# VH-VL binders against ADP-ribosylation factor GTPase-activating protein AGD1 (AGD1): the designs that were tried, part 13

Target 1, 225 residues: ADP-ribosylation factor GTPase-activating protein AGD1 (AGD1), of Arabidopsis thaliana (Mouse-ear cress) (q9fit8r1to225)
Amino acid sequence: MHFAKLDDSPMFRQQMQSMEESAELLRLRCLRFYKGCRKYTEGLGEGYDADIGFVNALESFGGGHNDPVCVAFGGPVMTKFTIALREIGTYKEVLRSQVEHMLSDRLLQFVNGDVHEVKEARKRFDKATITYDQAREKYLSLRKSTRLDVAATIEEDLHSARTTFEQARFHLVSALSNAESKKRFEFLEAVSGTMDAHLRFFKQGYELLHQMEPFINQVLAYAHQ

## First folded at step 23 (VH-VL)

Design aa4 (from u6 with heavy chain Q64R)
Fold by ESMFold2 at other seeds, look of step 24:
Structure aa4 (fold): chain C 225 residues (1-225), chain A 119 residues (1-119), chain B 112 residues (1-112)
Amino acid sequence: as target 1 above (225 residues)
Amino acid sequence: EVQLQESGPGLVKPSETLSLTCTVSGGSISDYYIHWIRQPPGKGLEWMGTIYTSGTTNYNTAVRSRVTISVDTSKNQFSLKLSSVTAADTAVYYCARHETDSSGAFDIWGQGTMVTVSS
Amino acid sequence: DIVMTQTPLSLSVTPGQPASISCRSSQSLLYRYGKTYLEWYLQKPGQSPQLLIYKVSNRFSGVPDRFSGSGSGTDFTLKISRVEAEDVGVYYCMQYIHLPYTFGQGTKLEIK
């Protein structure tokens, strides 16, 4: 719970302002982080494309030549190498996708969605505050001699303005509470998830290449003959 | 009954960071705004800052660049840190509660802790 | 910053006699809904401040009825109808409508 009371007091409004400032500072940091994440995932995608190009070149080198050395190199060992390298590319694409969905999408939602909603809620709250203050002043200026239809209209306007103000206050409180909750919990979880994604990527890559060690040794021994 | 108790070192060297805690007993910290107020010897009261139930803060402009107020909900404690202290920061430091926005600012005060800044 | 100016800074009163302390703000403290967030505190010798009056004129729980607050806009007054020995200390006014929150410089009450 982020708010102890909803009474419209100086400290209540000062708390709201402090939360808005905190959310805006975090938005700027999230935007910069998002740009870094996007550059990183673009790099992983380009790296995947390069992996496929490397594997294709290796397949071409090992096949189709009439040189006995090229034919021997392009046999079963080459097929094992190209299969392994394609699998590593697959692991990289999984990592790219995980970083994008776990972190990049969350950062963008905060910047464009959650903080934008706080700003819109603040605008509505400020407008509703002005309208309510004006309606209250007109109501307090009523005299016993005021025409009944004019007084009834002023009273109706006051009740409407009060209702709109209370709704705007609740909406702003809700938007601020949502943004603070994301600050405290969701980003830490997302960053930790991307670290786990990296751990699994390197573990899978290591295990695959470790299984290739006998074939690596076989080729090195053959090349020295 | 809710009680507040300040604690920390009574002597701090110039240029170091003053660090105090305010321990809340008899209530939950989620219900309160906590304020830090100081009083130099023989002088008046100076509000330093407020931490809200959201964990966000407002600070007095006079100390804003040097002060940090924080909360540790697991320990039911608030903290004040004041960096780059000088002899002018020698004072009794109080924490105070504001339970509600509409009935009064500081209804409960700690006993205060004297902090002297001297080499 | 709102400057809170108290007068007098020191006051000696014969027991049983009234006392009056003035507090003036550099800006109006009128807030929305007709509210003013001005408070009075007493700091007895060797003690922490304690709340006496909130929102100009409301006595805090346990405060004797000989204490009263009044005023509006920029001018506020704390009155003690009959000063007692236990009233000795320093009195502060304070506003919290605008940041930073500010206290008056204090009024020391002594008994003759």
Scores: ipSAE 0.582, ipTM 0.848, lowest interface PAE 1.7, mean pLDDT 87
Fold by ESMFold2, fold request of step 25:
Structure aa4 (fold): chain C 225 residues (1-225), chain A 119 residues (1-119), chain B 112 residues (1-112)
Amino acid sequence: as target 1 above (225 residues)
Amino acid sequence: EVQLQESGPGLVKPSETLSLTCTVSGGSISDYYIHWIRQPPGKGLEWMGTIYTSGTTNYNTAVRSRVTISVDTSKNQFSLKLSSVTAADTAVYYCARHETDSSGAFDIWGQGTMVTVSS
Amino acid sequence: DIVMTQTPLSLSVTPGQPASISCRSSQSLLYRYGKTYLEWYLQKPGQSPQLLIYKVSNRFSGVPDRFSGSGSGTDFTLKISRVEAEDVGVYYCMQYIHLPYTFGQGTKLEIK
């Protein structure tokens, strides 16, 4: 477990501080990783656009079904090549989407969601701590001569401040526990899923081009006629 | 019930890394804060650092740049690594548990292991 | 760093007589909710340290009632009402309110 004991002791607060520092260090690493992932997925998107442009140029160069240039390139076989190259381009867009969903979005959620929640919870905890400390000081300064209505107000303020403080404390504990639980397994799963997405991308590309091998050989043989 | 035992090489050369293991028996290591404390011969006690149940750490500023405390849950062990050692790092090294109930700070200590740094 | 200063550094006591060890911190050890986290440890010859007193005055389980702790703020005292031969060793006070955790220099208790 992330917390062995929830009593508000010096060591409990030292553990909280250590977890906040760890979350902040991980946030910085996630930001760096996210920037790399975004650059990579933007590159895949640009690569997809380039693939489409290349195929369009090849189709235009080859002309129509009855065009003499199209026949010189092996006719209907060359049309199969352009269709296959276009499909490989679409596999790249699928890979881009998978990397974005499986990895980039998760990195950004950790940074903007999970760690942000820790920071907000800390702010609320600090504010509630100050209010509770002040209310406790007022309560401890009560004398027997204090007016009954003033004493009652001070006691009610203490009760309210204590309740708010305990709520803020447990909210911070929850936010820290959530951030810590994300570290090892969630990011490893995301990275592994990204590797699997790359495996499928290359396998799909290979299988498609492997099916084209007889047609590639046909065109090469035609070129030597 | 819970017992701690330090182990590691008793001799380390200067500038190398001191590496020690604290083995926990009679309990799960995921339930305890573990601390490393050292004592140079004939001298007092120095807290080196703490690893919490979360796996996060705090270190003494005197050794923070050189110390790493970690956990190996598969072996029920904690480890201490201290890099760039000198003769000043010669000490008995203890691991200790902080009791998380209100009964005390360091209620269970290992036997200690002597580490000598010599050329 | 909070400096923990013990006096005396060495103490020779006739068995059956009282002993008193002072510990002074460079900063108040008063923590939230009126709690003070000051501990006392005994390291018997050839042994690991063992906890005696926690939170200034609470005896750890198995510690004889001849040991008592007191104090507040920056000034703390460990008393042994009647010293026995088994009490020989080095006594340390310690704080963990602030990082780094710090120990006193130690007070060596000897039998005359």
Scores: ipSAE 0.566, ipTM 0.837, lowest interface PAE 1.9, mean pLDDT 86
Fold by ESMFold2, look of step 23:
Structure aa4 (fold): chain C 225 residues (1-225), chain A 119 residues (1-119), chain B 112 residues (1-112)
Amino acid sequence: as target 1 above (225 residues)
Amino acid sequence: EVQLQESGPGLVKPSETLSLTCTVSGGSISDYYIHWIRQPPGKGLEWMGTIYTSGTTNYNTAVRSRVTISVDTSKNQFSLKLSSVTAADTAVYYCARHETDSSGAFDIWGQGTMVTVSS
Amino acid sequence: DIVMTQTPLSLSVTPGQPASISCRSSQSLLYRYGKTYLEWYLQKPGQSPQLLIYKVSNRFSGVPDRFSGSGSGTDFTLKISRVEAEDVGVYYCMQYIHLPYTFGQGTKLEIK
């Protein structure tokens, strides 16, 4: 684990502070990365729109299956090209969606989930620390003359405050350890998944266009008669 | 028995980066906070920074912009890098261990390594 | 930064006589749970520093009982009841309740 000893010492608290600072710095990097991812996915969406526009223009130039221009330039082969180009556009939209889900959403989950939990755990720890310190001061101020019912209440408050403090302390330790560990696994998985999404996108595009190679050769051979 | 040993070049040119290692023997590196402390010749002690078992650090503000402390758990080694050195960085450099609140802040020290910054 | 001020800066002592070194911090070193994190280190000639006293008054393992520490708040004292030749060196006080950790300027102990 990230914590070897859990005694509440100045160095233990300084370690917690250092981990909180590290998590905050990473949160800022995640937000910057998220902005880059959003710009990228917006560009993919615009690229998809441009792909549709290009294919529409190509269809209008060559017409449909019955258009004389289409027949003159290779008959139904041009229709196969426009269908393939539309399908490549569909692959691009799948890529856009995968990058958004696998990377953008996970970056926000780290920021809004894991780092948020660290901040909430710190707040609870600080409150529990104050309550425990106050209960301890009251207990240490007890005199022999203090009424038995008042002394009993102060002792029970001390016991309760100590229990809550220790629970809050170990919760903060757990939240810090989780943020440190989970950031590695979630980011490794997210980045790797995004790379795999790109691999699948280019593989699908290649396979589709490779299917068109005989028809490309057919049209070129006709043009070079 | 836990022992710490500093090592690195004894001479570093001005404006270059000083790089030292602290090797831990006789114990698990994952159990200790490691500190770097330096002492210019004939002068007092200055804490430079601490690396925790989490791998996170705190640095003395006097050197914070130039210092990096890191760990290599596979080698049981800690590293100190201090960039843009000047003659003022000439000192004996120590690494020291902290284990538990029931003992002192720096209960085990290395022997120290002298680093001179000069042309 | 917490400034640690030692007095005297140099001390010459006849063997067998007591010695006393003072350390004043610019802020209280009292921490939670009634603990005070003031330490004393000895650096013998040609050696690394070694821990003598932690948390004001606790002797580190192997430290002779002629060494004692006391004090509270901002004022602390290291006493040696009977100085021996092996006690020669520079004594430092140190705090670590606040970053950066800081040492006193040192007190050189010599035998007359």
Scores: ipSAE 0.688, ipTM 0.895, lowest interface PAE 1.1, mean pLDDT 88
Fold by ESMFold2 at other seeds, look of step 23:
Structure aa4 (fold): chain C 225 residues (1-225), chain A 119 residues (1-119), chain B 112 residues (1-112)
Amino acid sequence: as target 1 above (225 residues)
Amino acid sequence: EVQLQESGPGLVKPSETLSLTCTVSGGSISDYYIHWIRQPPGKGLEWMGTIYTSGTTNYNTAVRSRVTISVDTSKNQFSLKLSSVTAADTAVYYCARHETDSSGAFDIWGQGTMVTVSS
Amino acid sequence: DIVMTQTPLSLSVTPGQPASISCRSSQSLLYRYGKTYLEWYLQKPGQSPQLLIYKVSNRFSGVPDRFSGSGSGTDFTLKISRVEAEDVGVYYCMQYIHLPYTFGQGTKLEIK
């Protein structure tokens, strides 16, 4: 917790309000970032579909063996090329899934979960504040002429309203503290993990294509004959 | 004994950025709201802004567009930056703390540092 | 903004005599739970301001009991029952229940 004291003072409420404003501004930025991430992952999915279509076309082109060109495209070298291209598509789908889970889902959790909880806690706090204020006003308006059973009920209502108010206040503090903690650390981790996912994707692609170099040279040597 | 000490340049040119530091000694920075208050020569006091333990802030609307208050917990320091200064920003600048409403809003003040804005 | 208006703006007092400073706010300073967040500060010559009175009438630690605060709503008073030479300086009232926090314009106390 990052509150100096939990007294319900003017400065305490001003701190809470400043934190709510900060969380809302970040929510808007997270929503914009989430939309960008969703478009990116949709593009990767479409790219995977295109990869499969390209490989299917290449396999169909190379399936014959009636002339020397078809032998080169339909033989063991062609199989090596199409296997490699399918694996690259698989790496792209893994990247798409990693970005979705490490970044997109985390951004959405903040928007729909953490900030939503702040808003709900504020609503409950405001309602509890009104109830407590009303109970205090009734208590402070008691006179000697007030019936003892009515006075006892008003005092009991005051205790109940105070308890509910303090619970709602603590819950709002907790929700704000959680959102503030997420702001400082969670998104750095998510972005860094996404960068690592990209690193792994390109490393896998490089190693696979590097293994293709002898077969590329073989085809070029044959074609240049 | 908690003490606050302001530091920074005593002279700043017009249109430049005034930058001050408030260093806290003898206490835990995590327990305090820190305020910046200024006093032009021969004039009264003006609250400029507050930074809370959360790191969030509130600023006086009169200076909101130009002021930034920040904290560096690793150095036990708070910072005030005021951009685009003019001669009207010539003042003694104070940092002050609030710990609890049972001891008032500004119960400990720094010594103040004079900043003159002049060409 | 809540405007804090002090009267008088200057006061010259014979040592041992009482002094009284008025502070009027443009809005009520009553807050929840019956609390009123009106404070008094003294700035001695060449020094930083120091807290005297918080929440209308509570003396800050180390403040002599000759200082007292009173008032409610929008009208507040600081009284010094017997002015001493060390009381020389400028007195400010201040509120912090609404942003921006505001001070009165100050009352300079001098010894005759």
Scores: ipSAE 0.659, ipTM 0.880, lowest interface PAE 1.2, mean pLDDT 88

